# Designs tried in a protein design chat: VH-VL binders against q0aze0. Part 179

Target 1, 268 residues: q0aze0
Amino acid sequence: MKIILVNNRFKENTEKKAQEIAGQLSALNVEVIIDNGLDEPYAGTVDFIMVLGGDGTMLRAARRYGQRAIPVLGVNMGTVGFLSNIEINELAEYLPLILREEYSLEARMMLEVAVFQQQSLLTRVFCLNELLLRSNSPRMLSFALEISGQKLEPYRGDGLIVSTTTGSTAYSLSAGGPIADPQLDAFIVTPVASHIINKRPLVVSPEREISLHLLEEREAIIGIDGQIKMDFGAENRVLIKRAPHPLLMVNLKAKPFFTSIDRSLQRQ

## First folded at step 7 (VH-VL)

Design E42 (framework fv_bermekimab)
Fold by ESMFold2-Fast, scan of step 7:
Structure E42 (fold): chain C 268 residues (1-268), chain A 124 residues (1-124), chain B 107 residues (1-107)
Amino acid sequence: as target 1 above (268 residues)
Amino acid sequence: QVQLVESGGGVVQPGRSLRLSCTASGFTFSSYGVHWVRQAPGKGLEWVAAISYEGSNKYYAESVKGRFTISRDNSKNILFLQMDSLRLEDTAVYYCAKDKIYYGSGTFYGMDVWGQGTLVTFSS
Amino acid sequence: DIQMTQSPSSVSASVGDRVTITCRASQGISSWLAWYQQKPGKAPKLLIYAASSLQSGVPSRFSGSGSGSDFTLTISSLQPEDFATYYCQQANSFPLTFGGGTKVEHK
C-alpha cells in the first residue's frame, strides 16, 4: 500500500505531524510519500491520498492529484472547513478502516480550465472550486460570456465566477451565488459587482462549454481556487468545461452538508 | 502571412450549379468559424453563410436557404460553398472571411481576414 | 431578420473634418455590431467590433459608440486614405446583416 501525505509546506506543526504519521504508517508496512508542495507532484502509482490541513491544502491536492481517480481523505488539523472528513485526533480510530479499504467514496466534479493566447494554448489546469475573472484596476471590465455557442449580452462589472457545486460555498457564495448540493453536477456562473442590474447567477448543465474574453483592453486576472493567479488581456480567451474525472473524496464519518452550511451562515 | 484565397467563380447559366472554394494559410483554420459574403456589382455587402470551427453548425441567409450548402475540410484548410439552382440575383463577387474569435461554437463577432473575392456572373 | 439602416448614404468631406456615420438596428442587438471600410475594387477591412473595440492596427482616429439599436462610427480627423465606403454589420443573431453603406467622398 502506498499513501501520499499532502501537507502545508509553510506550517511547521503540520510538517512535524506529517513526519509522525509517516513513521506510524511505515511501521504498518505502508509506503509513504510526503508532498509538502515544494516539489512536482509524485508521478508514481499510489493507493490513497491523505490531506493534512484545511480546505486550502485539499484544493492543492485536488489540483495535483484529482484527475487520477485515487481516494482522497481530508484530515482537519486546525481550521474547520467543508472539505475535511475527520479530525486529526480521530485518525487512529479510523486508520484500520483506511488500511482495509473499508470506506465509501463521494464524487465531486472538477473544472477543466484552458487559457489561450490567440489560438495557442497557454495552460490547462484543473480545479475543485472555481475560476474567477476580475479587474486588476479600479476600472470595470467589459467582457463576453458564451455558453455552448450562445453569446450572452455583454457583461460590465468587476468580474465573473464560474464555480463547481463544491465551490458554491466558497467565492461564489460571497458574490451572491446560490448554495448548491455538492452531489449535483452543474456550473454556477456568478457575476461580481455587475453594472447591469439584470445580470443574475446562472446554473448551467455541466455538459456545456463556457468561454470568456475581454471586449476592451483592461488589466485583468484569472484566479483559480484562490491559489493560482494569471494575467488576462484582450488577446486571451478562457474555455471552461467539466473535467474528465471527479475528485473521489473518502467518507469515514457522516458530515451532513445542509446542517453544516446552515450553522456557518448563522455565524457569518 | 494570414491569407484566404477564393476560387471557382465564373460565368453560369440559370439553373446550373457552381462550387466555390476558399483556401486558408498562415493560421490554424480548424480553430475559426468562417463566412461567405457577396457583393453584387455596384451594391452593398450581403452575408450569405457561415460555418462553425468544427463544422457542426451551419447558417444561411434566407435568399440562399435550400440552394446553397456550406462545408469545410479542416484537414486540407478549405472552405466550400456549393451553389445549386443559380439565379440572376446570385450574380456577385463572393468573399470568404474568417471570424475574429477562435474556438467560437455557433457565434461570430466580426470578420478580420478577407479573401480577394471570386466573381460569379450570369450569362445571357 | 434584423434590418440595418445606415445614414447618410453618402457624405462629402475634406481632409481634417470630423465625420460621423450612423447605424440603426430594427431590433436590439446589444453591443454586437462591427464596422468595416471598403475601398473600390478591394475586400472590406474590419475597423471596429463589439460596437467600440478597435481592431488591431486601426488608427485611433476611428471610434465606435452606441448600444441597443443606435450606433455611430466617428472619424475624428479625416485623412486622405479614409475616403471609402463604410458598412455596419450586426453580429447579434442569424442571419447576419449589413447596413446599406455610407460613401465618404471628396467635397
Scores: ipSAE 0.512, ipTM 0.788, lowest interface PAE 3.0, mean pLDDT 90

Design E43 (framework fv_bermekimab)
Fold by OpenDDE, second read of step 8:
Structure E43 (fold): chain C 268 residues (1-268), chain A 124 residues (1-124), chain B 107 residues (1-107)
Amino acid sequence: as target 1 above (268 residues)
Amino acid sequence: QVQLVESGGGVVQPGRSLRLSCTASGFTFSSYGVHWVRQAPGKGLEWVAAISYEGSNKYYAESVKGRFTISRDNSKNILFLQMDSLRLEDTAVYYCAKDYIYYGSGTFYGMDVWGQGTLVTFSS
Amino acid sequence: DIQMTQSPSSVSASVGDRVTITCRASQGISSWLAWYQQKPGKAPKLLIYAASSLQSGVPSRFSGSGSGSDFTLTISSLQPEDFATYYCQQANSFPLTFGGGTKVEHK
């Protein structure tokens, strides 16, 4: 068995713990790769990914490995979030189950985000939470939103979020989007400070495609999962689709999503 | 210096064919949908046809459908309008114009750059 | 087809006047409306897109408003160079259609 431990090099406690866990796993004849974000993603075949940290670390792991259909376990290390399944102090208890592959998987839809410039692909990214288009100035953006070729009302506002259902409890929520069942596949299109009062979020079929482009010569930015940032202008276009592969999240411990929403949101 | 320049207009007989060209410069032609718009003498503007940036989608006014064909060569930055079975009512200045939005595959918005136009008239 | 009705067909005005031109669509077109200015012997010039967005380089005395079916182009203070014919155009659906035009003339 080969396992990747994903942690954050900027969080010393996760680094130390990754080393400790690596030692324990090695003692059990498990091959371990530690990914703290310093190097490129491990390109070899692996059987399991263990994410040590919070939601941010999970998002990074998802972007780096999510397209490879590898089971991913979130191990919380004292943070509040929605993407961890067990606590670090529970790892010893569940380790035998992991090694025996006695766990269930939950498929979480990811986004495929493609950014173009003059018909050239600048980047293609798979992400778990959301794409954000927002103004890079105090001025509102004016941009076109197309869904499956349908031209919607010109959009004017600070920005727009296209989120997965997983991402519904992230930035989309702060922008007034709905909380979605993570077992549901859908896009959530949430306006950010729209000029139109009471502009409502859209729940869109994962079979559809979403396109965004600016209607004016202004500078904007694209944000992905709050971790990737790039400039976005009138010569750019973004295309959002359902990723071809979901993130396979490991379910070792039952977590009642809806009954924990209030508690989790109050802590944020 | 964004520019569109029409050519190919002239005097024709009814029933004949004419091919108009529009040469683009100063912008990435292949990134924009483009239009033909005509204006009869002393009359208003009439949209004629549009083609997407890749050329995969074409749209026509009912008045020219089946007779006119819009096409483009992105490698040469040229827009074409093949006009067959011309009628007296086709008399007009024909303008080419670019759509102002990038990557309008199946959707079009406004026309921010126009050519000077080329006149199509008929001999009696 | 979506019919665009402009009013008035012509308007006589003086320099400094406030000029208002209206355009009505036969059905809802959201905000997908453009305004053009055309001077004699010249190609049309885009003034306003998406009903209210001012095209780059167009003076601020021009403004567009409206959504749905009723739209307005306003020239807050008419200048000598503004005497021309103005057209609205819907970009909501094909076929694209123009209004009949409004000629702004000297009083």
Scores: ipSAE 0.360, ipTM 0.777, lowest interface PAE 2.4, mean pLDDT 93
Fold by ESMFold2-Fast, scan of step 7:
Structure E43 (fold): chain C 268 residues (1-268), chain A 124 residues (1-124), chain B 107 residues (1-107)
Amino acid sequence: as target 1 above (268 residues)
Amino acid sequence: QVQLVESGGGVVQPGRSLRLSCTASGFTFSSYGVHWVRQAPGKGLEWVAAISYEGSNKYYAESVKGRFTISRDNSKNILFLQMDSLRLEDTAVYYCAKDYIYYGSGTFYGMDVWGQGTLVTFSS
Amino acid sequence: DIQMTQSPSSVSASVGDRVTITCRASQGISSWLAWYQQKPGKAPKLLIYAASSLQSGVPSRFSGSGSGSDFTLTISSLQPEDFATYYCQQANSFPLTFGGGTKVEHK
């Protein structure tokens, strides 16, 4: 059995805990690869991915490994979030179940984001939450949104979010998007401070292809999962579709999504 | 040099068929939707047909629907227009044109590169 | 089909003049309109797409405005090379349709 431990090297307690867990797994004849985010993703075959940290670490793991159809377990080590399944102090209790492969999997859709400069591909990235297009100056953007061969009325405003259902509780929520059951597959398209009064969030089929490009030269950026940022100009174009594989999240114990989000919203 | 070059025009008799070709060079032909636009002598522009970048979607003007067939060969960078049941009203210079947008999902915005045109006319 | 009505059909102008050409769609086409310039014996050249987006390499004296059904192409200070026929074209719905053209000719 080979396991990748994904952690954040810049968190001192996480690095020490990753080393400790790696030692425990090695003692059980499990081969361990540690991914602290500084190097390229591990290129070899692995059986399981264990993510040690918060939602941010899970988002990075999903971008690096989510398309490999390998079970991924979120182990919380910080602030409580939506993407972890167990707490770090529960890991010892659940480790035998992990090693015996006694768990269920929950599939979560991902976005495939391709960014072009003219017709040349600049980058192709997968993400779990969302793509954000936003203005990088006080000037509002003017941009085109295409959905599966349909050009919508041009957007004018600060930007747009294209989100998965998992991402419905992230930036899309802050911008006025709906809360979606993460077991559903759908794109959520949420305007950011639209200058046009009746631009509403859209919920569209995950089989749709979505594209964005600027209609005026402006300073803009593309953000992916709040972690990757790149400049976006009038010669750029982004194409978004459902990623070929969902992220396979390990479920060792019940997570009451709706009561958790309800509590979070009331806390403000 | 980005260019489109039409060929296959000529003098034809009514009711016959003609196949026009348009060869692309200097850009990635397979990334763009392309159009056929015609112009009768001394008249305005008339859009005829378009095909999406991978060839999956085809569109026609009502005046040519059922008579003309648009197709493309991305491996050879060639656009075609098969014209059947030709009429005197089809007399025109035929231009091929590339759409501005790349990787459009059946969407078109405007034609930024045009060929020089090929004349289709009829013997009386 | 969406019908595009262009006016005027011709305009006489001198170098340095401001020239305005209008285009009206028979139904709403949002901002999905392009403007072209065609010189005698030559293929058309794209000037503007999406109603107001200036094509790369086109001089800034050309500008487009409008949305919905009424659109305008403006040449702020006509130059000798601008004497040509201008066409609008809707890109909202198939079949795509052109206006009848406006010839900008010498006084």
Scores: ipSAE 0.678, ipTM 0.859, lowest interface PAE 1.7, mean pLDDT 91

Design E44 (framework fv_bermekimab)
Fold by ESMFold2-Fast, scan of step 7:
Structure E44 (fold): chain C 268 residues (1-268), chain A 124 residues (1-124), chain B 107 residues (1-107)
Amino acid sequence: as target 1 above (268 residues)
Amino acid sequence: QVQLVESGGGVVQPGRSLRLSCTASGFTFSSYGVHWVRQAPGKGLEWVAAISYEGSNKYYAESVKGRFTISRDNSKNILFLQMDSLRLEDTAVYYCAKDLIYYGSGTFYGMDVWGQGTLVTFSS
Amino acid sequence: DIQMTQSPSSVSASVGDRVTITCRASQGISSWLAWYQQKPGKAPKLLIYAASSLQSGVPSRFSGSGSGSDFTLTISSLQPEDFATYYCQQANSFPLTFGGGTKVEHK
């Protein structure tokens, strides 16, 4: 069995704990690769991915490894979040189940994002939560949205979010989008501070292709999962599709999504 | 240099067929939707047909629907317009034009690169 | 079909003049309108797309405005090279349609 431990090197306790866990797994004849986010993703074959940290660490792991159809377990290191399944102090209890592959998997859709400059593909990335298009200046954007070749009325405002259902509780929620069952596959298209009355969030089939293009020369950025930022101008175009593979999330412990989000909203 | 060059125009008799070609160079032809636009002598512009970048979506003006067929060969960077059952009213300079938007699947925004045009006219 | 009506059909102007050309759609077309310039014996040139977006390389004296059914192309200070015929074109629905053209000619 070969396991990747994904952690955040800049959190001292997490790095120390990753080394500790790696030693314990090695003693059980498990081969361990540590990914602290600073190097290229491990290129070899692995059986399991254990993410040590909060939601941010899971988003990075999903971007690096989510398309490989490998089970991914989120282990919480003290930060409250939606993407972890067990706490670090529970790991020893659940480790035998992990090693015997006695767990269920939950598939979570991902986005495939391709950014072009006219005839050139600039980048192709995958993400678990969302793509954000946003103004990088005090001026609002004017931009075109196409859904499966259908041209919608122009958008005017600060930007737009194209989210997975997993991302419905992230930035899309803050911008007024709906809360979605993460087991459903759908795109959620949420305007950011639209200046056009009655621009509503859209929920569309994950089979659709979404395209974005600026209609005026403006300073704008594209954000991916809140972790990747790139410049976006009128000469650029973004194509967004459902990624070929979902992220396979490990369920060792029941985590009641709806009661959790209900309590979270009550406390906000 | 980004360029479109039309060919295949000429003098034809009413009721006959003619095939126009448009050869693209200097850009990735397969990434763009392309149009045929015509202009009768001394008249304005008339949109004729368009084809999406991958070739799956085709659109026609009502006056040519059922008579003209637009197609493309992305491996050779060539756009075609097959014109059947030609009428005197089809007399025009025919331009091919690249759509502004790359990877537009079924939508078109404007035509930023145009060929020089090829004349289609009729003999007595 | 969506009919595009341009006015005027022609306008006489002098270098330095402000020239305004209007285009009216028979149905709402949102902002999906382009403007073209055509000189005698030449292919058309794209000036403006999406009603108000200036095409790269086009001088800033050209501007477009409007939404819905009424659109305007403005040349703020006419230059010698601007004497030409101008066309609007709707991209809202198929078939795509052009206006009848507006010839900007010497006074």
Scores: ipSAE 0.026, ipTM 0.561, lowest interface PAE 8.1, mean pLDDT 87

Design E45 (framework fv_bermekimab)
Fold by ESMFold2-Fast, scan of step 7:
Structure E45 (fold): chain C 268 residues (1-268), chain A 124 residues (1-124), chain B 107 residues (1-107)
Amino acid sequence: as target 1 above (268 residues)
Amino acid sequence: QVQLVESGGGVVQPGRSLRLSCTASGFTFSSYGVHWVRQAPGKGLEWVAAISYEGSNKYYAESVKGRFTISRDNSKNILFLQMDSLRLEDTAVYYCAKDRIYWGSGTFYGMDVWGQGTLVTFSS
Amino acid sequence: DIQMTQSPSSVSASVGDRVTITCRASQGISSWLAWYQQKPGKAPKLLIYAASSLQSGVPSRFSGSGSGSDFTLTISSLQPEDFATYYCQQANSFPLTFGGGTKVEHK
């Protein structure tokens, strides 16, 4: 059995815990690969991915490994979030179930984001939460949104978010988007500070292709999961599709999503 | 230099066929949707047909549906308009034009590069 | 088909004048309208797309406005090279359609 441990080296407790867990797994004849974010993703075959940290670390793991159809377990290290399943102090209890493959999987859709500059594919990335297009100056953007070859009215404002249902509780929520059941597959398209008051969030079939391009030359950027940032100009175009594979999230412990989000929204 | 050059126009008899060509240079032809637009002598512009960048989506004006066929050869950077069952009302200068949008599967925004046009007229 | 009606069919103007050309669609086309300039014996030139987006290389004296069914092209201070025929074109649905044109003539 080969397991990748994903951690954040800039959080001192996660490095220490990663080493402790790696030692325990090695003693059980499990091969461990540590991914602290500094190197390229591990290219070999693995059986399981364990993410030690908060939602940010899980987002990085999903971008690196989410398309490989490998079980991914989020282990919380004390941060509040939606993407972890168990707490670090529960890991010893659940480790035998992990090693015997006694767990269920939840499929979470991902985005495939392709950014072009005319003839050139500049980058293709996968993400779990969202793509953000935003102005990088005090001036608002003017841009076109296309859904499966249909042109919507031009958008004028600070930007747009194209989110998965998993991402509905991330930046899309802050921008006024709906809360979505993470088990649904859909794109959520949420305007950021639109100049047109009737521009509303859209919930769109995940089988649609979504494309964005600027209608005026502006200083803009695109952001992926809040972790990758690229300049975006009028010569650029982004194409967003459902990724070929969902992220397979390990479920060892029932988490009541709806009651958790309800408490979060009502808590003063 | 981004350029489109039409050819194939000429004098025809009613009911006959004619094939127009448009050769592209200076840009990645295979990345753009392209159009045929015509203009009768002393008259306004009339959109005729369009084809998506990959060639799978084709669109026609009602006046030419069933008679004209748009196609493209991305390996040779050439756009074609096959005109069958020609009528006197098809007399016009025919322009090819590149749409400004790249990678558009069925969307068109505006025609930013135009050829010089090729004249189709009829003998009486 | 969506019918595009331009008015006026011609306008007489002097250098320095503000010229406004209007275009009306027979049904809603959102903002999917382009404006073109055509000089005698020449191919058309794209000025504006998506109703108000200025094509690169086009002088800033040209501007477009409108949405839905009513659109305008404005030339804020007419120059000698601006005497030409102007066309609107809807890009909302197929078949694509042009307006009848507006000729801007010397006064």
Scores: ipSAE 0.336, ipTM 0.716, lowest interface PAE 4.7, mean pLDDT 89

Design E46 (framework fv_bermekimab)
Fold by ESMFold2-Fast, scan of step 7:
Structure E46 (fold): chain C 268 residues (1-268), chain A 124 residues (1-124), chain B 107 residues (1-107)
Amino acid sequence: as target 1 above (268 residues)
Amino acid sequence: QVQLVESGGGVVQPGRSLRLSCTASGFTFSSYGVHWVRQAPGKGLEWVAAISYEGSNKYYAESVKGRFTISRDNSKNILFLQMDSLRLEDTAVYYCAKDRIFYGSGTFYGMDVWGQGTLVTFSS
Amino acid sequence: DIQMTQSPSSVSASVGDRVTITCRASQGISSWLAWYQQKPGKAPKLLIYAASSLQSGVPSRFSGSGSGSDFTLTISSLQPEDFATYYCQQANSFPLTFGGGTKVEHK
């Protein structure tokens, strides 16, 4: 059995805990690869991914490994979040179940984001929450949104979010988007500070292809899961599709989504 | 240099068939949707047909639907228009034109590169 | 089919004049309108797309405005090379359709 431990090296206690867990797994004849975010993703075949940290660490793990159809377990390290299943102090209790592959999997859709400059591909990335297009200056953007060969009325405002249902509680929520059951597959398209009073969030089929490009030269950026940022101008175009594979999240312990979001909204 | 060159025009008899070609160079042909536009002598522009970058979506003007077939060969950078059951009203210079948008799945915004045109006319 | 009606069909103008050409769609086409310039014996040239976006290399004296069903192309100070026929074209729905053209000619 080969397991990747994903952690954040910049958190001192997290690095020490990862080494401790790696030692415990090695004693059980499990091969461990540690991914602290500084190196390229591990290229070899692995059986399981254990993410030690908060939601941000899970988003990074999803970007790096989510398309490989490998079970991913979120282990909370004292942060509040939606993407972890067990607490670090519960790991010893659940480790035998992990090693015997006695758990269920929850599939979470991902986005495939392709960014072009003119006709040339600049980058292709996968993400769990969302793509954000936003103005990087006081000027509003003017941009085109296409959904499966249909041009919508031009958008004018600060930007747009294209989100998965998992991402419905992230930036899309802050911009006025709906809270979606993450068991549903859908794109949620949420305007950011639109100048058109009646621009509403859209919920569309995950089989749709979505594209964006600017209609006027402006300073804009695209953001992916709040972790990747790149400049976006009139020569750029972004294409968004459902990723070929969902993220396979390990469920060892029942966590009720709706009571969790309800408590989170009370804290906000 | 970005260029489109039409060929295959000529004198034809009514009811016959003709195949037009348009060869692209200087840009990534396979990334763009392309159009056929015609212009009768002394008349205005008339859009005829378009094909998406991958070739799966095809669109036609009502006057040519069922008679003309648009197709492309991305490996050879060639656009085709197969014209069947030709009528006197099809007399025109036929232009091929590239749409400005890349990777449009049936969306078009404007034709930024045009060929020189090839004349289709009739003997009677 | 969406009909595109241009007015006027021709306009006589002098160098330095402000020239305005209008285009009306029989149905709403949002902002999905392009403008072309055609000189005698030559292929058309794209000037403007998405109603108001200036194509690269086109002089700033050309501008487009409008949305929905009514659109305008403006040449702020006509130059000798601008005597030509101008066409609008809707890109909103299939089949795509052109206006009848407006010839800008010498007074």
Scores: ipSAE 0.681, ipTM 0.866, lowest interface PAE 1.8, mean pLDDT 91

